# Ledger of designs, part 13: VH-VL binders against Uncharacterized protein y4jR

Target 1, 151 residues: Uncharacterized protein y4jR, of Sinorhizobium fredii (p55518)
Amino acid sequence: MKTLIVEDNPKKRASLVEYYSSEFPSDDLEVTSALISGLRVARDTKPEFIILDMTLPNYSPDENKGSRIELMPFAGREFVMRVNRMSIKTKVIIVSMFETFGVAPRLITLNSLDAELRDRYPNVFVEAVHYSQAQADWKTAIKNARLSLDR

## First folded at step 4 (VH-VL; framework fv_romlusevimab)

Design u04 (from r09 with heavy chain N105D, light chain S92R S93D Y94S)
Fold by ESMFold2-Fast, scan of step 4:
Structure u04 (fold): chain C 151 residues (1-151), chain A 122 residues (1-122), chain B 108 residues (1-108)
Amino acid sequence: as target 1 above (151 residues)
Amino acid sequence: QVQLVQSGSELKKPGASVKVSCKASGYTFTSYGMNWVRQAPGQGLEWMGWINTNTGNPTYAQGFTGRFVFSLDTSVSTASLQISSLKAEDTAVYYCARDHYDYSDYVAFDIWGQGTTVTVSS
Amino acid sequence: SYVLTQPPSVSVAPGKTARITCGGNNIGSKSVHWYQQKPGQAPVLVIYEDSDRPSGIPERFSGSNSGNTATLTISGVEAGDEADYYCQVWDRDSDHVVFGGGTKLTVL
């Protein structure tokens, strides 16, 4: 299986990679750190499974050839929608350190985004879960989502 | 070289069903989404929805649920649109159109079928 | 929900410049694509992503998009440019493709 991780936080990214590599050592794992690079890798490699952050920069510093780097609070939502349009067979799980997104007074919760994405993109989106280093809930969610892809 | 070729025109009575086909050639069929667009006589273009050519999953625009079915036969690189319980309001030219392979924030249609005229009359 | 507004017709003399507008709320934040449709024919993509031309489309065709208005510009208009022109966006919020109502370009 090909799996893609899109995560800009180095510490969280390392934890996701360590867990995934230990649990699914035979999978072909690719890692990116920004929305646009993540979308390009998804298009080019057509991963069957994607682990994604909700908030990502549009470009990483290494990829910026002149475009302004912007933090995109709803990048994960954008990513799911874009991947749905790509005609690839994939499933996406969102793993987020934040439970609210946007700027007051227009904050949107992780639970609200989860419900929206499940409703709009049921063929692509699995679920959104909260990441906490102290809890193992995100590990269980990743494992269950990945195992559901095995026929 | 890249082409979408559609089936011929259809004249149907209300209540009948019709199936319009769209055969692709010159590219990898499963790498591009297929869209359906209709145009009623003297009217503009109206997007009906699309089908994921790799998974077979359709997405319908509001107003095109129920009676409209998108399907695929990947062995012959063909997408099909079936309309059941035809109504006079379904009279239109139906186009298939290939989704541009897209890494940016847009959706555009770079290759179009020639169109299939479906006429529903009493 | 999201709506694109085009003038129903535009007339231009041969050799002059035609401008066809496409109005939409904050359309400058979206990518606009333009199609040419001649009678009895399928639409042809003439501009994509605001200002890019597909191969085979003359340099006379150009596009712009900012604020609430996108514009297709055809310079040095030729009789063969007479057609209906449609703008199109993808409304990401609804995951829905939206076409403008179309503009008939008449070359006098």
Scores: ipSAE 0.026, ipTM 0.668, lowest interface PAE 6.3, mean pLDDT 88

Design u05 (from r09 with heavy chain S104D N105M, light chain K30R)
Fold by ESMFold2-Fast, scan of step 4:
Structure u05 (fold): chain C 151 residues (1-151), chain A 122 residues (1-122), chain B 108 residues (1-108)
Amino acid sequence: as target 1 above (151 residues)
Amino acid sequence: QVQLVQSGSELKKPGASVKVSCKASGYTFTSYGMNWVRQAPGQGLEWMGWINTNTGNPTYAQGFTGRFVFSLDTSVSTASLQISSLKAEDTAVYYCARDHYDYDMYVAFDIWGQGTTVTVSS
Amino acid sequence: SYVLTQPPSVSVAPGKTARITCGGNNIGSRSVHWYQQKPGQAPVLVIYEDSDRPSGIPERFSGSNSGNTATLTISGVEAGDEADYYCQVWDSSYDHVVFGGGTKLTVL
């Protein structure tokens, strides 16, 4: 299976990569750190599984041509929508360090985002889960989502 | 020759259903999304939604859920729009229009069907 | 929901320049596309990505987009340019396509 991880935080990215590589050593894993590079890899490689952060920069530091990096709080939502448009057959799970996004009064919770994406993109989006170093819930969610693709 | 050819005009009574078809030729059907746009008499263009021709996933604009169904028959490169429980307000010209897939995409409609007039009258 | 505002009509004499505006909040950060629709016909894409022309569209058609206003400019207007013109953007956050209300260009 081809799997793509899109995660800009080096520590969280390392944890996701270490867990995934240990649990599914036979999968082809590609890792990117920004919205545009993630979309490019998705288009070019057509991964069957994508593990995605909600908050991402548009470009990685080396793609940014010396400009300041800006984090996009709803990048994960944008990514899901764009891969749905790309005509690729994939499943996406969001693993987020944050449980709220945006600024009041337009605050969106991880739970409301999960409900929205399940409703809008039921054939692409699996679920959104909270990332915590202290809890293993995100590992279980990733494993269950990936194993469901073997059926 | 890249083209979209739609089915002929329909005259229906309220409560009936109608199916408008859009047959694509001259390109790889599954490489482009298919959009539906309607235009009521004397009115502007109104986007209804689109269907992903490779995955079959439809996306409906607000106001076009329930009675409206987008479908595909990829074996004949045809997209279809079905409207159930027709109302007088559904009277319009219905267009299909294609858009591109790309990682840095914009949605622009470069090829349009000729339009199908649906008239709902008692 | 995003909204685009166009003037309902614009009149221009043959050979002069017509300008059709499309207003939207921070529209300069979006890609604007323009369609020409003649009576009884399907729309035709005349400008995409703010200022690019599809093959076959004459050079007298041009576009610009900055701030809160996008503009379709038609220089040396001909009688055959008489049509309704629609601007269009795509709201990527919700995968929604938005059309302006349309502008009737009259060439008299």
Scores: ipSAE 0.018, ipTM 0.663, lowest interface PAE 5.8, mean pLDDT 87

Design u06 (from r09 with heavy chain N35E T59Y N105D)
Fold by ESMFold2-Fast, scan of step 4:
Structure u06 (fold): chain C 151 residues (1-151), chain A 122 residues (1-122), chain B 108 residues (1-108)
Amino acid sequence: as target 1 above (151 residues)
Amino acid sequence: QVQLVQSGSELKKPGASVKVSCKASGYTFTSYGMEWVRQAPGQGLEWMGWINTNTGNPYYAQGFTGRFVFSLDTSVSTASLQISSLKAEDTAVYYCARDHYDYSDYVAFDIWGQGTTVTVSS
Amino acid sequence: SYVLTQPPSVSVAPGKTARITCGGNNIGSKSVHWYQQKPGQAPVLVIYEDSDRPSGIPERFSGSNSGNTATLTISGVEAGDEADYYCQVWDSSYDHVVFGGGTKLTVL
């Protein structure tokens, strides 16, 4: 199985990689840290499973060829939509440290985004879960999503 | 040659249903999304939504709910649009179009069907 | 909902240059596509990704996009260029396709 992780926070990324590698050591894991590099890897390698953040920079410093690096609050939503348009066979789970996005007066919650993505992209999107270093909910969500691909 | 061929014009009464078909040829049907665009008499282009030809999932633009259904028959490389409970305001030319999205930061319609005129009159 | 604004009509003399504008908030950050529609016919993609031409489209057709305005430029206008022209963007944040209202190009 090919799996892709898209996560820009170094500590959270390390935690995701450590957990995934330990739990599924036979999977081929690719890791990126920005929206555009993530989409490029998804297109080129067609991973069967994708774990990504909701908020990502458009480019990472190492792939910046004159473009401004900009933080994209809804990058995960855009990623799911764009992968769906690529028509590749994949399942996506979002793991976010934040529970609200955008600016007042129109703040959007993680639960609202989860409901929207489940309704709109049921063949691609699995769920969005909150990341907390103290809790194991995100680990359970990742494990359940990945195991469902074996059946 | 890549082409999309649509079914012929339809004249219907209010309350009837119509099904417009769009047959693709010259490419792998499931590799490209299929878009639907309508144009009322003397008006501009209005995007209705699209269907993922690989998964079969339809996506509707705001305002196209309940009465409009996008479907596929992949065995004959055909996409269809069904409109139920027809109203006078559904009178338009309906186009199918191919979305060539492979990675680029855009959705563009490179191949269009010739259009199907649907006229709803009492 | 994102909105694209086009002038309803543009008139140009044969052999001159026609410029059709497409206004949108920060449209320069989006990719703009242009379609030509002749009476009784389906639209034809003439410019994609701001300035690229599909195979078969004459070099007379060019595009630009910056700030709040995208422009389709047709140099050496011919009678056969008379048509309605539509700009289009894709709002990638919402997977929504937006068309401009269309511009009727008249070659006098």
Scores: ipSAE 0.352, ipTM 0.768, lowest interface PAE 3.3, mean pLDDT 89

Design u07 (from r09 with heavy chain G33D T59D N105D)
Fold by ESMFold2-Fast, scan of step 4:
Structure u07 (fold): chain C 151 residues (1-151), chain A 122 residues (1-122), chain B 108 residues (1-108)
Amino acid sequence: as target 1 above (151 residues)
Amino acid sequence: QVQLVQSGSELKKPGASVKVSCKASGYTFTSYDMNWVRQAPGQGLEWMGWINTNTGNPDYAQGFTGRFVFSLDTSVSTASLQISSLKAEDTAVYYCARDHYDYSDYVAFDIWGQGTTVTVSS
Amino acid sequence: SYVLTQPPSVSVAPGKTARITCGGNNIGSKSVHWYQQKPGQAPVLVIYEDSDRPSGIPERFSGSNSGNTATLTISGVEAGDEADYYCQVWDSSYDHVVFGGGTKLTVL
């Protein structure tokens, strides 16, 4: 299986890669750190499974032509929508360090985004889960989603 | 040269239908989504929706479902907008506009058609 | 639905700096694009992704975006800059493109 990880945080990215490579050593794993590079890899390689962050920069430090790097809090939602528009056969899971997005008083929760994406993109989106080094829930979610693709 | 060329102006009676075409040249048609934007006389820009040029799937903004149909003919790099059961309120300039796939939010319109004026009057 | 607010008109003397604002809730988290439209013509993209200029657009056009306000700045204004200016975002929460109401820039 071809699997793509899109994650900009080096420590979280290392944890995701270590877990995935250990659990599914025969999969072809590609890793990117930004929205646009992730979308290009998805289009070019058509991975069957995608693990992505909700908050991503548009360009990685190597790709960014500007004088600054800006994080987009809803980049993962943009990614799911664009992948759905590509009509490739893939499943996407979002793994986020944050449980809320935006600025008070109009905070949006990870649970609200999960419900929205399941409703709008049922053919592509699996679920959104919280990442915490103290908990293993994200590992279980990734494993269950990946194993469902073997059927 | 990257260009979008639209069909000529139309004068129609209420209840008629019209089809506006938008022919792309100078780039790979299926690499960029096509958007439709309307501008009523003296009014601002109003987004009507887009069509995925790779899949042919249209997506309409609220208020532009039913009577409005987006379509493609990829063999001639052409996108079309059809409006049925025309009403006076449909009088506007209709623009096609290319969505630059590589932009961060993917809906920056870098290339526009010249516009097609549709006038609905008795 | 997400709403962008622009002043309906801005007047500026030749050679001075014009600032056109685009207000939106937490607009700083979005990418803002700006279009120039002269009478009888199609819009022209003058700024994309908050602050980048397309090829051919003069350096006197610049953009910024933070908090609840994005701004198009035109320095050394020329008579040929007289036009309607529109800001635009893509609202990912609704899969919807939103345009501001437009600002008529008058060079007097």
Scores: ipSAE 0.005, ipTM 0.532, lowest interface PAE 11.7, mean pLDDT 84

Design u08 (from r09 with heavy chain N57E N105D Y106W, light chain V97Y)
Fold by ESMFold2-Fast, scan of step 4:
Structure u08 (fold): chain C 151 residues (1-151), chain A 122 residues (1-122), chain B 108 residues (1-108)
Amino acid sequence: as target 1 above (151 residues)
Amino acid sequence: QVQLVQSGSELKKPGASVKVSCKASGYTFTSYGMNWVRQAPGQGLEWMGWINTNTGEPTYAQGFTGRFVFSLDTSVSTASLQISSLKAEDTAVYYCARDHYDYSDWVAFDIWGQGTTVTVSS
Amino acid sequence: SYVLTQPPSVSVAPGKTARITCGGNNIGSKSVHWYQQKPGQAPVLVIYEDSDRPSGIPERFSGSNSGNTATLTISGVEAGDEADYYCQVWDSSYDHYVFGGGTKLTVL
């Protein structure tokens, strides 16, 4: 299976890669750190499984003009929509360190985004889960989503 | 060369229907979405919706459901807009414009058709 | 629905710098595109993804986007720059493109 990880935080990315590689060592894993590079890989390689962050920069540091990196709080939502628009056969799970997104008074919760994406993109989106160093919920979610693709 | 060529101007009576065509050339038709944009006389640009050239699935902006139909003929790289039950308020220039679906830095409308003027008058 | 606000007109003397703004709530988190439209012609993309310039567009055209305002800047303005300018974003909350109302640039 081809699997893509899109995650800009180096430590969280390393944890996701370490877990995925040990649990599914025969999968072909590709890793990117920004919205546009992630979408590029998705279009070009058509991964069957995507593990995605909700908040991402538009471009990685090596693609940026040398300006300060600005994070897009709803990049993961944009990614899911764009991947659905591509009509490729893939499943996406979002793993986020944050439980709220946006700016007051229009804050949106991870649970609300999860419900929205399941409703709008049921053929592509699996679920959104919270990433925590203290809990294994995200590992269980990734494992369950990946194993469901073997059926 | 990459271009979008639209059909000629139309003069119609209220209640008639019209079909505006947009023929693509110089690129892989299915790699870009096709958007429709309307501009009423003296007014700004109004996005009407798009059609997925891979699947043929149309998406309409609010206000453009029912009477407006987006379609494709992939064999000739052509997208079409049909407007039924024409009203005077449909008088406008209609543009087709491509956008890249996804990963490209060119998700803006980089190529536009020349526009098709549709005039609805009694 | 997401709304983009542009001033209806901007006047500038030849050789000076014109600035056309595009206001939107938290627009700095979105990618803004700019189009130039001359009378009787189709729009032409002049800036995409906030600040990138298509091949063939003069270096006088530049863009920026932060906070609640995106700006199209045209330096060394020429008579041929007279046109209507439109900003545009993709609104992922509603899966649609939004255009600003347009700004008429007059070079006097």
Scores: ipSAE 0.000, ipTM 0.548, lowest interface PAE 11.3, mean pLDDT 85

Design u10 (from r09 with heavy chain V107F, light chain S29D S31Y)
Fold by ESMFold2-Fast, scan of step 4:
Structure u10 (fold): chain C 151 residues (1-151), chain A 122 residues (1-122), chain B 108 residues (1-108)
Amino acid sequence: as target 1 above (151 residues)
Amino acid sequence: QVQLVQSGSELKKPGASVKVSCKASGYTFTSYGMNWVRQAPGQGLEWMGWINTNTGNPTYAQGFTGRFVFSLDTSVSTASLQISSLKAEDTAVYYCARDHYDYSNYFAFDIWGQGTTVTVSS
Amino acid sequence: SYVLTQPPSVSVAPGKTARITCGGNNIGDKYVHWYQQKPGQAPVLVIYEDSDRPSGIPERFSGSNSGNTATLTISGVEAGDEADYYCQVWDSSYDHVVFGGGTKLTVL
């Protein structure tokens, strides 16, 4: 299986990679750190499984369009929508350190985004889960999503 | 060459139905989404929605649910728009336009049909 | 829903530079496309992804996009550039395509 991880935080990325490589050592794993590079890899390699952050920079330094690198709070939502347009056979799980997004008074919760994406993109989106180093809920979510793709 | 060719103009009475077709040639039909855009006389462009040519799943913009149906016949590379229970306010030029699923083309409509004029008049 | 604002009309003398603006909240975070439409014809894509030109579009056409304003710039304007111009974005929050109201460019 081809699996793509899109995560910009080096420590969280290392934890995701270490867990995934240990649990699914036979999978082909590709790792990127920005929205646009992630979408390019998804388009070009058509991964069957994608593990994605909700908040990502638009570009990595290596792929800078000549524009300022900006952190996008809802990048994961945009990624799911755009991958749905690609019509590749893939499943996406979002793993986020944040439980709220945006600026007061218009904060949006991770649970609200999860419900929205499940409703609108049920063929692509699996779920959004909170990342915490102290708890293993995100590991269980990743494992269950990945195993559901085996037949 | 890459082109989208639409069916001819239609003159209909209120309450009738119309089907506008859009035939694609010169490219892989299922690699591009198909969008519908209308333009009422003297007005601007209004996006009606799109259909995923690989899955057949339509997405309708607000105001274009119910009477409007997007469909495909992939065997002949044709997308169609059906409007039921026609109203005078449906009088417009209807365009089909393709966009690529690639991240470089966020609904950039690079190829358009020539347009189909639908006139609803009593 | 997301709203794009264009001036209804812009006038320019032949050979001069025309600038057509497209206003939207944080539009600089989106990719803007521009279309030219002449009477009785289908729109033609003249700029995509803020600043890129499709094959066949003259170098006189350029685009920019930052903050709350995107701009289509046409240098060395010719009589044949007289047309309606529309900006367009995809609003990811609602998975919705939005067009500006259009700007009529008059070459006097």
Scores: ipSAE 0.013, ipTM 0.604, lowest interface PAE 7.8, mean pLDDT 87

Design u11 (from r09 with heavy chain G33A N105D, light chain Y94S V97Y)
Fold by ESMFold2-Fast, scan of step 4:
Structure u11 (fold): chain C 151 residues (1-151), chain A 122 residues (1-122), chain B 108 residues (1-108)
Amino acid sequence: as target 1 above (151 residues)
Amino acid sequence: QVQLVQSGSELKKPGASVKVSCKASGYTFTSYAMNWVRQAPGQGLEWMGWINTNTGNPTYAQGFTGRFVFSLDTSVSTASLQISSLKAEDTAVYYCARDHYDYSDYVAFDIWGQGTTVTVSS
Amino acid sequence: SYVLTQPPSVSVAPGKTARITCGGNNIGSKSVHWYQQKPGQAPVLVIYEDSDRPSGIPERFSGSNSGNTATLTISGVEAGDEADYYCQVWDSSSDHYVFGGGTKLTVL
């Protein structure tokens, strides 16, 4: 199986990679840190499973040298929508450190985004879960989503 | 050469069914989404929906649920549109169009079929 | 759903510049594509991503998009440019493509 991780936070990314590589050592894992590079890798390698952050920069620091890096709070939603339009057979799980997105008074919750994405993209989107260093809920969610692909 | 070739014109009676086919050649069929667009006589272009050619999952625009079915036969690089319980208002030219997705570009329909005229009359 | 508004017709003298508009709420934040359709033929993509030309499309065709209006500009208009022109966007809020109503360009 080919799996793609799209995560800009170095510590969270390292935790996701360590867990996934240990649990599914036979999978081919690719890792990227931004929305556009993630979409390119998805298009070019057609991963069967994608682990994605909700808040991502459009471009990595290397691609945006000399400019301020702007985080896009709904990048994960944009990613799921675009992947749904691509001709690839994949399942996406979102693992987010944040439970709210945007700026007051237009804040949207992770639970609301999860419900929206499940409704709009049921063939691509699995679920959105909260990442917490203190709890294993995200590990269980990733494992269950990946195992569901074994048919 | 990259092209989409559609099936020939159809003349049907109300209540009948029709299946319009769209055969792709010159590219990897499953790397592009396939869209369906309708154009009633003297009217503009109306997007009907698309089908993911790798997964087979269809998405229908509002107004095209129920009687309209998008399907694929990947072994022959063909997408199909089936319309059941035909009505006079289904009279139109039906186009297939591929969804060109490049990361330097947002999606656009770069290749179109030549169109299939479906006429529904008694 | 999102709505794109085009004038139903535009007339231009040969050799002059034609401008076809596509109006939409905050359309400048979207990517606009333009299609040319001649009688009895399938549409042909002439501009994508607001201003880019596919291979084979003359440099006389250009596009712009800002605020509430996108514009297809055809300079040095030729008789062969007579056609219907359609703008199109992807509306991310509904996950649907939307076409404008079309503009018939007449070269006098």
Scores: ipSAE 0.015, ipTM 0.653, lowest interface PAE 7.4, mean pLDDT 86

Design u12 (from r09 with heavy chain S31Y N54Y T59Y, light chain S31Y S92Y)
Fold by ESMFold2-Fast, scan of step 4:
Structure u12 (fold): chain C 151 residues (1-151), chain A 122 residues (1-122), chain B 108 residues (1-108)
Amino acid sequence: as target 1 above (151 residues)
Amino acid sequence: QVQLVQSGSELKKPGASVKVSCKASGYTFTYYGMNWVRQAPGQGLEWMGWINTYTGNPYYAQGFTGRFVFSLDTSVSTASLQISSLKAEDTAVYYCARDHYDYSNYVAFDIWGQGTTVTVSS
Amino acid sequence: SYVLTQPPSVSVAPGKTARITCGGNNIGSKYVHWYQQKPGQAPVLVIYEDSDRPSGIPERFSGSNSGNTATLTISGVEAGDEADYYCQVWDYSYDHVVFGGGTKLTVL
């Protein structure tokens, strides 16, 4: 299985990689840290499973092509939409450190985004789950999503 | 009523600078990205880049780095384009155009300003 | 950089159907938007996301996108449809918005 992780936070990325590599050591794992690099890898390698953050920069520092780095609060939503359009056979799970996005009175919750993405992209999107180092909920969610892909 | 209203035409000499403004009304300014598109006389549409109205961060297409600056004044729902060290090749109609941040937004420009003609001649 | 190719001109008789093509490598995997521009005016979005019409755009405007070609179809063409038509995609792999070169539609 090919799996792609898109995560810009070094500590969270390390935790995701450590867990995934330990739990699914036979999978081919690619890791990126920005929206655009993630989308390019998804297009080029067509991973069967994608783990990504809701909030990502458009470019990583390693992708310095003369563009300014901009944090995109809803990058994960954008990613799911674009991957759905690629018509590749993949499943996406979002793992976010944040439970709310935006500014009051227009705050959007992670649960609200989860419901939206399940409704709009049921063939691609699995779920959005909260990341906390103290809790194991995200590990269980990743494991369940990945195992559902085994035939 | 949703609209983008741009500043008036400009006639400038080479080496001067110009600032084109684009005032939004009828919608929540920070929910839509603002794009700049130019059209040289008799030529097609050329995307220059955009500015994220929510974060304030500009992104420039490769041919528009250096002399071109995108900025915002969110208190008056206005985006601006500044061109420094003007050249004859900058003669064009400059348009602002919005696109939505929503999941349905695949960078479609549903509302355009009327255009600002910038003529650079000696 | 990603390139969109349009025919420079298309002629059609009133009441007939005009088809304006937009060619691009695997363009069917992208969303295509179409704009109408009349002389001295700003462009107007006539089709977005391949086939959807904005409010106020007549039903005779339709779009399709598959493989390497997207098409804007205008049925029952009227004199008022004379304009330049541009296709447009956002190309994630090159981090930019790409416009086709434009097609001048002449109704005669």
Scores: ipSAE 0.000, ipTM 0.515, lowest interface PAE 12.9, mean pLDDT 85

Design u13 (from r09 with heavy chain S31N N52D, light chain D95E)
Fold by ESMFold2-Fast, scan of step 4:
Structure u13 (fold): chain C 151 residues (1-151), chain A 122 residues (1-122), chain B 108 residues (1-108)
Amino acid sequence: as target 1 above (151 residues)
Amino acid sequence: QVQLVQSGSELKKPGASVKVSCKASGYTFTNYGMNWVRQAPGQGLEWMGWIDTNTGNPTYAQGFTGRFVFSLDTSVSTASLQISSLKAEDTAVYYCARDHYDYSNYVAFDIWGQGTTVTVSS
Amino acid sequence: SYVLTQPPSVSVAPGKTARITCGGNNIGSKSVHWYQQKPGQAPVLVIYEDSDRPSGIPERFSGSNSGNTATLTISGVEAGDEADYYCQVWDSSYEHVVFGGGTKLTVL
């Protein structure tokens, strides 16, 4: 299986990679850190599973053309929508360390995001879960989502 | 060929409603979002919002909620913009534009309709 | 909402290079697209994702985007390049498309 991780935070990215590689060592894992590079890899390699952050920069530091890194609070939602439009056979799970996104009046919660994406993109989106080093809920969610693809 | 063809010009009285249509051809309609862009006489381009052609869900820019409704008829590859309770300030050219989502294009409008002129006068 | 600033007009002599700027806070972190609009016509995409050119657009058109300024560059300008030019970004924070105010290019 081809799997893509899109995660900009180095520490969280390392944790995701360590867990996924240990749990599914035979999978072909690609890792990116920004919205644009993530979308390009998704289009080019058509991964069957995508682990995605909700807040991402448009470009990685290496691609960012002398600009400050600016996180986009709804980048993960944008990514899911675009991947759905690509009509590739894939499943996406969002793993976020934040439980709210944006600012009033456009503020949304992780729970409302999960409900929204399940409703709008049921063929692509699996769920959105909270990331915490203190909890293992995200590990269980990733494992269950990945194993469901073996059916 | 890939193209968007819009309905003809409209002359309306204040308080009336108008429906502008945008018919797509030459591509899979549901693979590309549809945007609406307004241009008042002698003014610049103003984004009104978009509709996800796969899900039918519209998103409106601030200032274009309430009187403005985006809709689809997927069976005929057509997106529509309805404006209710027309005001003189709605006089403008309205464009539909395809929002190409691809790894090579990030919310760029690669194909545009020819525009529909809506004139609101008493 | 995010704001893009363009000069209202730029003049250039035929055969010379025109540069049209698009200012925005930290715009180099965003993807910038450019449109050409001739009188009575719909806009035409001339540059996307900062510097890529759609099929059919002459190689004279190029783009850059760094820091707080994106630039559309038209080398060897021709009379047919007279038009209004608009820059555009997607502001993911507000999920809004933002257009610059437009720049009228006059070829002298």
Scores: ipSAE 0.232, ipTM 0.740, lowest interface PAE 4.4, mean pLDDT 88

